# Designs tried in a protein design chat: VHH binders against Asparagine synthetase domain-containing protein YML096W. Part 15

Target 1, 314 residues: Asparagine synthetase domain-containing protein YML096W, of Saccharomyces cerevisiae (q04489r210to523)
Amino acid sequence: YEVTSEIDLNFTSLSEVSKNLYAVLRDSVKKRVESIHPRHIENSPIAVLFSGGIDCSVIVALICEVLQENDYKCGKPVIELLNVSFENPRTGLFPSDTPDRKLSINSAKTLQNLYPNVDIKLVEVDVPYDEYLKWKPFVINLMYPKQTEMDLSIAIAFFFASRGRGFLTSLNGERTPYQRHGIVLFSGLGADELYGGYHKFANKPPHELVEELTRQINNIYDRNLNRDDKVIAHNGVEVRYPFLDEYVIKLSTAEIPINFKVNKLILRKVASQYLKLDGISSEPKRAIQFGAKSAKMTKDGNKHGTDLLKENRN
Short names: E, the ipSAE of ESMFold2; O, the ipSAE of OpenDDE; V2, 0.75 times the mean of E and O plus 0.25 times the DockQ between their complexes.

## First folded at step 1 (VHH)

Design u09 (framework vhh_7ubx_2; at its last look DockQ between E and O 0.01; V2 from the best seeds 0.00; counts 0 for: pae O 14.9 > 2, placed apart)
Fold by OpenDDE, look of step 5:
Structure u09 (fold): chain B 314 residues (1-314), chain A 122 residues (1-122)
Amino acid sequence: as target 1 above (314 residues)
Amino acid sequence: QVQLVESGGGLVQPGGSLRLSCAASGFTFSEYTMTWVRQAPGKGPEWIATITSGGSTMRDDSTKGRFTISRDNAKNTLYLQMTSLKPEDTALYYCAKEWGSYTPDLYGMDVRGPGTQVTVSS
């Protein structure tokens, strides 16, 4: 794929481009929802890897729209939002205290309010440190040949999230153990790569951004999907990537001006304009997604995402 | 809302005693393992004691024999009786609800309260 270098300084095409993106995203989600075996639909087959951010929120909203259109014959459809949070013994933070968890709660509430006809369940996947340590070696092996701390952080988050063992919190705050039922997981992967969601893209000149985004999207399979798919598949679930739909990628790379791909501007526009996700769309990207700062959980607080895991294998 | 609220902390002289309480709400208290932890300034969290439906465990150090964990399920309250307090016991004390299986360390904690300050000073 080739990312366009087109710049729309006056944002004159923003409305049209956002409309087109919404359409293609909607179709992408619709296709992926409708392809689920009906038997699975009856069993609430849909879960979303959910951080509370704009990417996964958009997906949830689109899924809800599709379900509302098609699911008239069945009871209230269920969507499970899988949010993982890790205990951090270094900081003393509990899973429930993490910013990501808080964000996920708020975003889930927003979505629940927007789609009352869908049973949206926020599954709070809490990971104690001992369990993290227990599974860490296994995840490291599973994600091979990826060997960075960042890879581990992401992989292990997906491992526990996709496992789907967590808690539901009632309106009164009561927590009950809950196991994920969904067998088809939706991921927001690709949104950062398509729409410049990474902080490292900040303040890059347009030509550099084009190069970087081109690199990101074309390497996404090798860099991300291989890792993520292995980890998620271990838990016996299928993952689907609406943002990696051929038409979504094609439109996003070729037809969206590069200046709309800063901090996911175009996606935020879609979210606010078409999905009523204004509250979520205005939230800045948080550095911690899915509680994936596992590298900072150990006493060795000086670990960087780019560091190799060699020290941990011994 | 699930809440844990610690109380009973304060300033006490060395050799003194305090009884901490933790009022629990928002969950079936009797079904969960509860834990006391503390955190002193500049130090990480430290496990003190855990109590299950079947019994309790205490840390095996200087706090053993001086501190006692107990619970009243009817009152949804966890207690920590502290005796022979020492300056080294100065810390913010947390009540924690465990999640999952029993663990005698900090790794099984699910939710904790804001803490109650215990200061032991002459």
Scores: ipSAE 0.000, ipTM 0.217, lowest interface PAE 14.9, mean pLDDT 85
Fold by ESMFold2-Fast, scan of step 1:
Order: C-alpha cells, then structure tokens, then sequence
Structure u09 (fold): chain B 314 residues (1-314), chain A 122 residues (1-122)
C-alpha cells in the first residue's frame, strides 16, 4: 500500500470522508462479529483488548451496534473488555495507577451508559511483578525470533491481557475474581499506522508523514502481527483486526487526505459524530507497553526499545 | 458451496519434511488470497502464511525460513512445504480463504473439514 499525499483544507470533505470511514469500519466489524457462530455469541462473550483509548473504544461501540441488531434468546450479549496493568517496581506504580487502567475505567463507563442493552464487563487484569518474572522466560520463547526489549514489553502485555484472569469492580468498589470466557478477541491494531496516532507524528511535515505511515502499514505484519498473534493464540483465543480489513486499508490509504490523519483527526471525527464518544476522542495515544507499564520493569531496565534482550545478547 | 480439503499430514521425525495440500472448490480460486493456519490442542489458531491472488507471500517470522506457501491455480490447490520440522510444529493445519493480504485475523477462516494433522516426534 501507498498512503496518499493529497491535502484537503475543506471542512465539508472531513465530514464526508468521516461518514465513508464509519461505513466501511462498521462493515468490517459486522463481518467479523457475524462470522462468529451464533451459539458462541449467545453462550460466550466477545472479548476486546482494551486500553480505554479511541481505537478500541470505536471497535467496542461498533460491536455494540452490530449486536443490538439481533434478538438473543439468552438475554443481553456480553462484551469482555480486557485491560492489563503491571506492577512496576522501577516507577513504584501499582496496576491501579497505570494510565491505561484509569482511562479504561472512564471509557468503559461511557460505553456502558451508551449501550445499556449490552453487558459490558471491564476485566481488570492486574500483573504483580513476581508473576511477570515467572512468565517472562516463557513469553520470550513464544515471541521468538523477536528479541528486543520493546517486543517483550508488548508481547507480555498481550499475553496477560488475552489470558484474561482479573477482577470486576462493582460501583461500591468491591472486586470479584473473573476469568475471560470469550474465545474471539477484537484488537484495535492498525489504527495508529493508518491514522497517525503516535506522538512522533504530531509535528511532521506532510511528505514525511506520508513516508512514515506508508512504512508503518506495510511493515505491520512483520513488526506487530507475527509477535502478537503467537502470544494471543497460546491462550486459546482467535483474534480479529477490524482496522486491517482490506476495504478499511484501501479507503484509509488511498482516499483519506494526509492532513486528516494528524493525531487521528479522521478517527476522532468518526468517534464524536457517529459514535457519541466525545469524552474519549480527546485522549492522546499511548502504546500498550507504556499505558500498562510493562516497559522497563527493573531498576537496571533503562534500555532502549530496540535493545536486544539480555538472554539473547552476545 | 465453498469447500477446502487439507491433506499431506502425518507422523514425521524432527528435522523431517512434509508437503501439505489444500484442494479448493466452489469458488474462483485464482481470485482469492489463501492462508495456512495451525492449531495445537488447547491453543488458539496460529497464522502461518498467506499468498495473494497475484502470488505475493507473507509469512510468520518463526517459520518463514522453514515453511514455503505456494499455489497452483490450474489445479485449484494451495501448498505448504515444511522443512526442518520441530516438535513445536505439531498441530492440526488448516487452509482458509482470505480476502486481504494484510488481514491476518481468522475472519476469513471458516474451517473447512477436519484439517490435516502433523505430528513431529521421535
């Protein structure tokens, strides 16, 4: 794929393109939800990798819209929002203190209020440091041949999130143990690469942004999917990537002007105008390893993300 | 009716080789992206490789040096050539009709038939 360099300064075009993106993205989600056997939806929840950010929240809202089109015999359908947070001794933070946990609580409440006919469960997956140390060698082996500190911090976050052992917190603050039941897991992967979500894109001139987004989307299978798919599949789930649908990618790369991708402008417009996610659409992007605090876990862990793991260094 | 029938699996020693085949019918095979996926007992499905209608391939990093995906449009058949097999390659191998080369999720994979079992042991 080649990302278009077209620039459009007409505000009306932003609204038109947002409508088109909403339509193809909703169709992408609908195809993936409807390919799940009806018995599984009725008897097993749909799981979503959830940071509370705009990418995954848009997916949750679209899943809710699709689920509300069906009459279920077994009551209202269930969505499990899997939110992972790490105890990080380097920073002194507990899982309850991570940026993604705080954002997820607020975003889940927004979604629950918008979709009362769907049982949206926020599953708080807390990872104590000793649990991280126990499973670290296993995850390193699962993600092979990926061997950087960044790959480990991302892979281990997805490993624990997809494993889905956590807690539900009631309105009075009581926490009850909960285990994921959903066998189909939705991920917001691809949105940053398609719509320019990373902080480093904020001040790039248009020609540099085109080059960077083209590089990111064409390398996504190598950098992200090979690592994430193996780790998530180990826990018995089937992943869905709505943003990586062929029609979503084609529209996003060929037909969305480059200036509509600064800080995910186009996706934020879809979220605010079509999904009523105004409170979520203003939040800045954080990669999962930073929001969940799985990056740089030790006092000796002032490593760059590209540094090779100690076990694999010469 | 779309039908995919996998074959070529079996018991093989570590370091051995196998060639898996997937016979396709009920659709215009040459127009679709095709994918190989495997699933070990108690694990979720793991993507292995995809080949587009134009012949471009995408492969899992851990296997791409050992596994090669190919297609024969005249025979409506998808292949997976596996070399240097390891015990961890033991799984049921499935082929799937997939719509996009950059869509690695299993949305396009309505499993057709029982797959073909590959067992790597001494």
Amino acid sequence: as target 1 above (314 residues)
Amino acid sequence: QVQLVESGGGLVQPGGSLRLSCAASGFTFSEYTMTWVRQAPGKGPEWIATITSGGSTMRDDSTKGRFTISRDNAKNTLYLQMTSLKPEDTALYYCAKEWGSYTPDLYGMDVRGPGTQVTVSS
Scores: ipSAE 0.012, ipTM 0.424, lowest interface PAE 8.9, mean pLDDT 78
Fold by ESMFold2, look of step 5:
Structure u09 (fold): chain B 314 residues (1-314), chain A 122 residues (1-122)
Amino acid sequence: as target 1 above (314 residues)
Amino acid sequence: QVQLVESGGGLVQPGGSLRLSCAASGFTFSEYTMTWVRQAPGKGPEWIATITSGGSTMRDDSTKGRFTISRDNAKNTLYLQMTSLKPEDTALYYCAKEWGSYTPDLYGMDVRGPGTQVTVSS
C-alpha cells in the first residue's frame, strides 16, 4: 500500500471523506458480523477487545447498527467488551485503578446508553502480576518464530481475553464472575497505523508522515495474518479486524489527505458525525493523557488492548 | 499549561500592512508545527499558513503571496506578516498548535488562542 501525499489544508473535503470512510467501515463490520455461522447466533458469539478508546468504540457502535437490523423476538443480542488490564508492580497500580479501565467504563456507559436494545457487557479481565509472569514465557513461545514476531503486548492481551475470565461490575461496585461466550473477537488494530494515532506522527512534515504510515500499515498486514492463526490454533477464537479490510485500507491510504491523519482526526470526525460518540471523540487530548505516563509516545493515550509493553519511537 | 496569545491586530486602511504575533507558552514551541487561521463573521474557519518545526512553510494560494508566516524559536513567537490588506481580510485571526486540525470541533486540535481582530476599513 502507498499513503497519498495529498494535503487539504482548508479541510474542504473533510465532510465527503468522512462520509466515504463511514460507509466502507460500516461495510467492513457488516461483512464480518454477517459471516458468523448461524449455528453460533444464539450463543452470544461476538466479543470486542475493548480499551475504551475511539477505535474499538467505533467498531462496537457499527456492530450495534448491524445488529439493530436483526429480529429480537427471542431476546437482546449480546456484545462482550473484553477489557484486559494488568497490575503494574512498579507503581502498585491495581487493574481496577488504571486509566485504561476508567476510560473503558465511561466509554461502555456511552455505548450502552446509545444502544439500549443491545446487551453490552463490560467484562473486566484483571491480570495480577504473578499471573502475567506465569504465562509470559508461554505467550512468547506462542509468538515464534521471530520472523512472524507479534508485539508481546498485543499477543498477551489476546491470550488473556481468549481465556475470558473476568467480572461484570454493577453500579454499586458489586462484582460478579463472568466467563465470555464470544468466539469471534473484533479488534481495532490498524486504526493507529492508518490514521496517525501514535505520538511520533504529531510533529512530522508531510513527506515523513507519508513514509511512516506507509511502513506501519504494510508491516501490520503481515503481522495480522500470524496473530489470527496463532489465536485460532490455541483458543478456538476467530479474530476479525475491520480496519484492515482491503477496501478500508485502500480508501484510507489513497483517498484521505495526509493532514487528516494526525491524531486520528478523520476517525474522530466519523465517530462524532455518524455514530454519536461525542463523549469519546470530544475528550480533550490532554484529558486522555492525564491518566497515563505513556502519553508522550502517542497522542490518543492508548493504542490497542492495554499495549503497555510496546514502545513506538522510543 | 499550554497557552497561545495573539496580538498585533487592529484597524488598518486598505493597502496597509500588519504584523501579527502569537506568544506561546506551556510547551516546547520549537518542536511543533504552527498554523495561522482566520474566521470572518458568518463564515467557517479559513486556513492561512503553516510553518513546520524545521522551518518549511505552506500557505493558501488565495492570498497570492500577500501573507508570510515566520517564527522565532528563541522567543517562542509565531508571526504573520500581512501586506496589501483588503476589506475581505477583516476577520478574527488565530494561531494554532500543530497542523493536523485547526477547528475546535476536531478532537485532534491541541490548542488555539482567543484570536486578534483585524479590521480593514478606511
Scores: ipSAE 0.000, ipTM 0.300, lowest interface PAE 13.0, mean pLDDT 74
ESMFold2 (binder alone), look of step 5: mean pLDDT 78; pTM 0.790

Design u10 (framework vhh_7ubx_2)
Fold by ESMFold2-Fast, scan of step 1:
Structure u10 (fold): chain B 314 residues (1-314), chain A 124 residues (1-124)
Amino acid sequence: as target 1 above (314 residues)
Amino acid sequence: QVQLVESGGGLVQPGGSLRLSCAASGFTFSSYAMTWVRQAPGKGPEWIATISSGGETMRDDSTKGRFTISRDNAKNTLYLQMTSLKPEDTALYYCATEPYSGYFYSDDIAYDYRGPGTQVTVSS
């Protein structure tokens, strides 16, 4: 794929391109939702990897729009929002304290208020540090040949999220255990690569942004998809990637002016104008400011564990 | 044309001090969070400290009180002040732009820009 270098300073064009993106993205979601429901099988819950950010929230809203095309007289369709959060002994941070958990709670409430005819469940997948240590060697083996700490932090998050063992929190704050039932999992992968979601790109001149986004989208299978599929599939779920639909990629790379991708402008416009996600679309982009990876949950523990393994080989 | 160049490393005795510098060019330095990372021979990279675009700092607990990260946006320069150096601090030290948002759902690239590093040896 080749990302266009076109620049368009007309505000009217932004709204028109946003409408086109909304249409092709909704069609992408619709095709993937409809593939879940064979002709002779009743509705099944749909799971979504959920951070509360704009990418996954747009997907959830579009799933809701598609599901609402049917009359479910025997009950509301169910969406399971799988939000993973890790205990971090190094920072003293509990799963309930992570920025992603707090954002997910607020975004889920927004979506629940917008779509009362869909049963949207926020599944809070808490990963205690001892569970992380128990499963770390298994995930390292499963993600091979990827073996960096960055790869591990992503793989372990997807492993626990797709496992789907967590809690539902009621309006009064009571938490009840919950296990994922949906066997199809939707992911927001591709949005950052298509719409300039990385904070580092906010200050790049257009020509450099074109080159970088072109590199990112063309390398997505090698960098992300192969790893993610292995880890998620182990838990018996099938992943759907609406942003990686051929028509979404084609429109996003060839027909969206490069300046509409600064800070995901085009995607935030779709969210606010067509999906009424104003509370989510106006939030500043979440950047990792502190350089902490999920694999570095304790300085001493992670460092000593890696050192011991390497010394055993020598 | 983006470039990060570290300097200030060298041989120092245990208990000594060093100040590392990282000169940045080719990008808007003041808009980026900056990180110091070290790597000892035969070991993986170890994060030391990050300073946000807003000046907020985060340090690894083992180096708090000994290492201080700072920046001078007028000079496009990142600093690491190291005191009470120990033999285990021996490593190649690099500066880098921090990982950006969404690493749970993004690529596996740890750093967008990273310098070649400056060697710190604590010996004798």
Scores: ipSAE 0.000, ipTM 0.167, lowest interface PAE 13.3, mean pLDDT 74

Design u11 (framework vhh_7ubx_2)
Fold by ESMFold2-Fast, scan of step 1:
Structure u11 (fold): chain B 314 residues (1-314), chain A 125 residues (1-125)
Amino acid sequence: as target 1 above (314 residues)
Amino acid sequence: QVQLVESGGGLVQPGGSLRLSCAASGFTFSSYYMTWVRQAPGKGPEWIATITSGGSTMRDDSTKGRFTISRDNAKNTLYLQMTSLKPEDTALYYCAREGDSYSIEFYTGEALDYRGPGTQVTVSS
């Protein structure tokens, strides 16, 4: 694929292009929801890899729209939002303190209010440091031939998300253990590559942005998809990538002016105008859902620390 | 231009000691967390230790009794004191600057935004 260099400086086509993108994204999601075996959709939830950001929230909203088209005999359809957060013993941050966890809680509430006929469950997947250390060697082996630290950080987050062991938090703050039941996982992968989500793109001139986005989308399989698919599939989960639908890619590369891809403008417009995600569409983008950014410390961390109470101790 | 240059590696016998140095330039050294990482032949990178801007340290369990990380902010230099060296410690040793990162990236080394070319340590009789 080649990303168009067309520029619309007066934003005269923004509304029309947003409407077209909404339509092809909805069709992409619908096709992938409908490919789930009929026996599974009534008795098994749909899982979504969820950071609370715009990419995954757009996918959740579109899944809700598709699910609401059907009359399900087994009551409300269930969507499991899998939000992974890691303990950082160096900084003393608990999973509950991460920016992505807080954003996910707020975004989940917005989606729950918009779609009361869908049972949207925010599954808080807390990863203690000792649990990370236990599974790290296994994930490194599983992700071969990828060997870099960046590949591992992404793979291990996807690994814990696909395992899906977490908590549901009730209205009164009580946390109940929960295990993922959905065997199909939706991912927002591709949105950053199609719509310019990386911070390094924010100040690039249009010609450099065209070249970089063209490179990113054509290399997505080797960089992200191959690694993530191997790790997720190992846990018996089938992954769906709505943004990587051929029609979505073709429209996004050929028909969307390059200046509409600064800070994901076109995707934020779709979210605000067609999905009523006004509160989410204004939130700053989180590139990866690994949890809190490193904070400066003035003391040593506890490497054996279980500063968090283990589930089996409560 | 950010530069990190390691020195002090070499051949030592089992049970020996080495002190590695890392000379930093092109940035405000005192403001950054600094890390030592090693890579053994045929293996991926292994995190050894991190020292904060304030001087506090975090170390890997397998080496924490034998290796000590330290810094001299006045000299823009990071150190790794290695004692009771074993053949399994044979590796290329890198110093690295810790960037702004998510908590999981710290554990995997992805938080490191710059690293040096490394200094070879060989432990052999």
Scores: ipSAE 0.000, ipTM 0.128, lowest interface PAE 16.6, mean pLDDT 74

Design u12 (framework vhh_7ubx_2)
Fold by ESMFold2-Fast, scan of step 1:
Structure u12 (fold): chain B 314 residues (1-314), chain A 123 residues (1-123)
Amino acid sequence: as target 1 above (314 residues)
Amino acid sequence: QVQLVESGGGLVQPGGSLRLSCAASGFTFSTYAMTWVRQAPGKGPEWIATIYSGGDTMRDDSTKGRFTISRDNAKNTLYLQMTSLKPEDTALYYCAKDSGTYYSWETELFDYRGPGTQVTVSS
């Protein structure tokens, strides 16, 4: 793939490009929902890896639109929003204090209000530090050949999120235990690589942004997908990646002006104009390991994201 | 009430150095991660670095060799040591409570941030 260097300084194509992106994203979600047996959808939930951010919220809204096309005989279809959050003794944070948990609560309420005909459940996956320590060696083995501290912090967040053992919180604040029942999991992977979601891309010259996004999308299988798929699949779920649809990638790389990818402008425009996610479309983006607080879990010293895991330096 | 006050900015020549400070009050500083972000004229906010309560750091790759984040829990103070400054480093630098990073068309950074300190790199 080659990301286009075209620039539209007057934003004259923004509305047309946004409409086209909405259409291909919706088709991408639709064919992935429709690949699930209709009887299964009626009897079992669809799960979504959920941070409350724009990427996953767009996917949830599109799933809801697709589900609304069907006439269900056995009540409302169920979507499980899997939101992971870590007890982090280094920062003193509890799962309730993480940025992703707070954002997920607000975004889930917005989605529940927009789609009353879908039973949207926010599953709060709280990871105690003892659970982290118990499963850390297993996840390190599972994510091989990835070997960095950052790879571990991301992999372990996906591992616990996809496991889906957590709590539902009622309007009066009561928390009841819950386990994921859906066997199909939707992920927002690919949105950052297609639409410029990393903060270090903010304010880069167009030629640098073109070069970096081209590199990231062409390397996504080796850098992210291979790691994430192994970890998530181990928990018995089938992962769906709507943003990595060939038509979505083709449109996103070839037909979206590069300046529409600053701050994910094009994706936020789709969210606000076509999905009524106005309150979510302006929310800041966080990488999962920072939002869930799975980065830097131990008091063992100064580890950087690119540092190799201690166990793999022997 | 949470308060963050940045200082140490100013006019500096390319290749120069500056040390920014952030004085924190109204919360237990030692238990929170702290972050530096910057906003250049006409551009959105950019994350620079985060330091966790235990001293571990995460840094943006583009500034990693030139900028160092540190903290002094006894003084409730966060620091950013900047070396080999370039004209492109010209920005308003903000101290923020939390380890998160973000970018938005809106001028908001974090719920708890200071007023910023201006760094201008010019010959």
Scores: ipSAE 0.000, ipTM 0.129, lowest interface PAE 17.2, mean pLDDT 75

Design u13 (framework vhh_7ubx_2)
Fold by ESMFold2-Fast, scan of step 1:
Structure u13 (fold): chain B 314 residues (1-314), chain A 126 residues (1-126)
Amino acid sequence: as target 1 above (314 residues)
Amino acid sequence: QVQLVESGGGLVQPGGSLRLSCAASGFTFSSYAMTWVRQAPGKGPEWIATITSGGSTMRDDSTKGRFTISRDNAKNTLYLQMTSLKPEDTALYYCAAYTEVYGDTEYKFTYSYDYRGPGTQVTVSS
């Protein structure tokens, strides 16, 4: 895929491009929901990797729109939002105190209010530090040959999310244990690569941004998908990637002006204008490893995310 | 819905001063980083300065001694105070708004914004 170098500084194409992106994203989600055996949709939930941010919230809203096209006689369809939060000794934060957890609670409420005919369950996956230490070596083995601290932080967040052991919190604050039942998991993977979710690129001239996003989308399998598939599949779930749909990638690379791809501008416009996610689309982007606090689990506060794992260094 | 409107441009003599204003509406102004960018005919856009939602400022080294960015959240207005103006400062000046990303330390945007105004013309000539 080649990312277009087209620039639209006056935003004259924004409305049309947003509408077209909404349409192909909705079709992408619909194809992936409809490929689930009808018995599974009616009798088991659809799970979503959920940080409360724009990528996964757009997917949840589109799943809800697709589900609302059908009338379910067995009651409301269920969506499980798997939100991972880590106890972090460096920051002193408990899982309940992380920015991602707070954002996820608010985003889940927004989505539930927009889609009252869907039962949206926010599964709060709390990871104590001792549990992290117990499973760290196992996850390192699953993610090989990936060796960076950042890769580990992402992989371990996905590992605990896909295991799906967490809690549901009631309106009065009561927490009850919950286990994921959904065997199909939707992921927001690809949004950062397609729509420029990385803050480092906000200041790049167009030609450098085009080169970097082209590199990222063409290398997504080796960088992200290979790692995530190994970790998630170990827990017996089948993953769906709506942003990696052929038509979504083609439209996103060929027809969206490059300046619409900083801070995920185009995706935030779709969320606000077509999905009524105004509050969510205005929230600052937080990568799962930072919002969940998995990237900084040790008391050594100055590790870089790209540093090689110490256990594997010579 | 969202609107940014610049004002305060015009014709000035070299060595003169101008204060540009940018009036914002249709969004929560206080939550956005705001920037000034200029573009001269036949040239690409040039970043001047950014002020974050928290009030931190970043300015281009070539103009930071002569230009000062500020904001008034109560009035939903962004300002650029320009002094010691030179003929080379002649350009269309526009303001732009950005949604801040957690952990982002650079706000030097010339090509990408959430919203941008139509601009106000500044001409420095005798």
Scores: ipSAE 0.000, ipTM 0.290, lowest interface PAE 13.3, mean pLDDT 77

Design u14 (framework vhh_7ubx_2)
Fold by ESMFold2-Fast, scan of step 1:
Structure u14 (fold): chain B 314 residues (1-314), chain A 125 residues (1-125)
Amino acid sequence: as target 1 above (314 residues)
Amino acid sequence: QVQLVESGGGLVQPGGSLRLSCAASGFTFSSYDMTWVRQAPGKGPEWIATITSGGSTMRDDSTKGRFTISRDNAKNTLYLQMTSLKPEDTALYYCARGYPQDWLETYSGSDFDYRGPGTQVTVSS
């Protein structure tokens, strides 16, 4: 793919491009929801990897719109928002204290208020340190040939999130155990690469931003999907990537002016204008390992993300 | 040009307090998340706290009850209020422009968008 260098400084095309992006994203979500066998939709919820940020929240809202087009015999359709959070002995942080958990609680409430005809469940996946230690060697084997500390911290977060063993918390604070039932899992992967979610590029001149976003979208399989797909698929779920739809990529690369991708402007406009997600924070994208606090778990806090794991089994 | 300049460091006794400041220039300060990090002698950088452009804060648990990050957008200044200081808080403290995602690349030592030169905090009797 080739990312356009077009600039629209007067914002004359913003509304039209936002409308087109909304339509293409909705179609992307719709065909992925409709590809799920009807038996599975009625008997199993749809699961979503959820940090509370704008990319996954847009996907949840679009799933809700698509589900509301159907008349379900068995009551409200169910969406499981899988939010992972780690006990981190290095920082003393409990799962309830992580940035992604706090944002997810607020964003889930906003979505629940907007879509009362969908049963949106925030599944709080808390990972105790002893569980992390137990599964760490297994995840290291699954993610091969990836072998850095960074790859491990990301892979283990997706591993536990996709397992979906957690809790539902009621308004009065009561927590009840819950296990994921959805066999189809939606991921917001691709939004940062398409719409400029990486802050380090915010001040790049347009031609450098074009080159970087082109590189990221064309390399997404090797950089992200190869690692993430292995650990998620192991838990018996089918992953859907609405942002990686060929028509979404085509529109996003060829027809969205480059300046509309600064700090996800175009995606925030879709969220505000078409999905009423004004109440959801435009918090900057956190890599999952920092939001969930799976990075730097050991007392050896000097490890860098690019450092190789001390040994790779077997 | 983008500049970040820290001040307010010094020698303090255990249990003491310091307020660090970071003066920002050359960019629209109010539009950026801002971060405090520290680096102790012989160790890699350690993330302390981030304050978003919207004012939300994220903090490391080891300093969470003792350190408070804040900002004054009218003065283009970032602050770190430190209380109940301990010898293990001894480090070079620097501010950085950017998000927690940039922290992974920052932690690797290879990719700060922008950071200041730092201000030294020494906690000893």
Scores: ipSAE 0.000, ipTM 0.146, lowest interface PAE 14.5, mean pLDDT 76

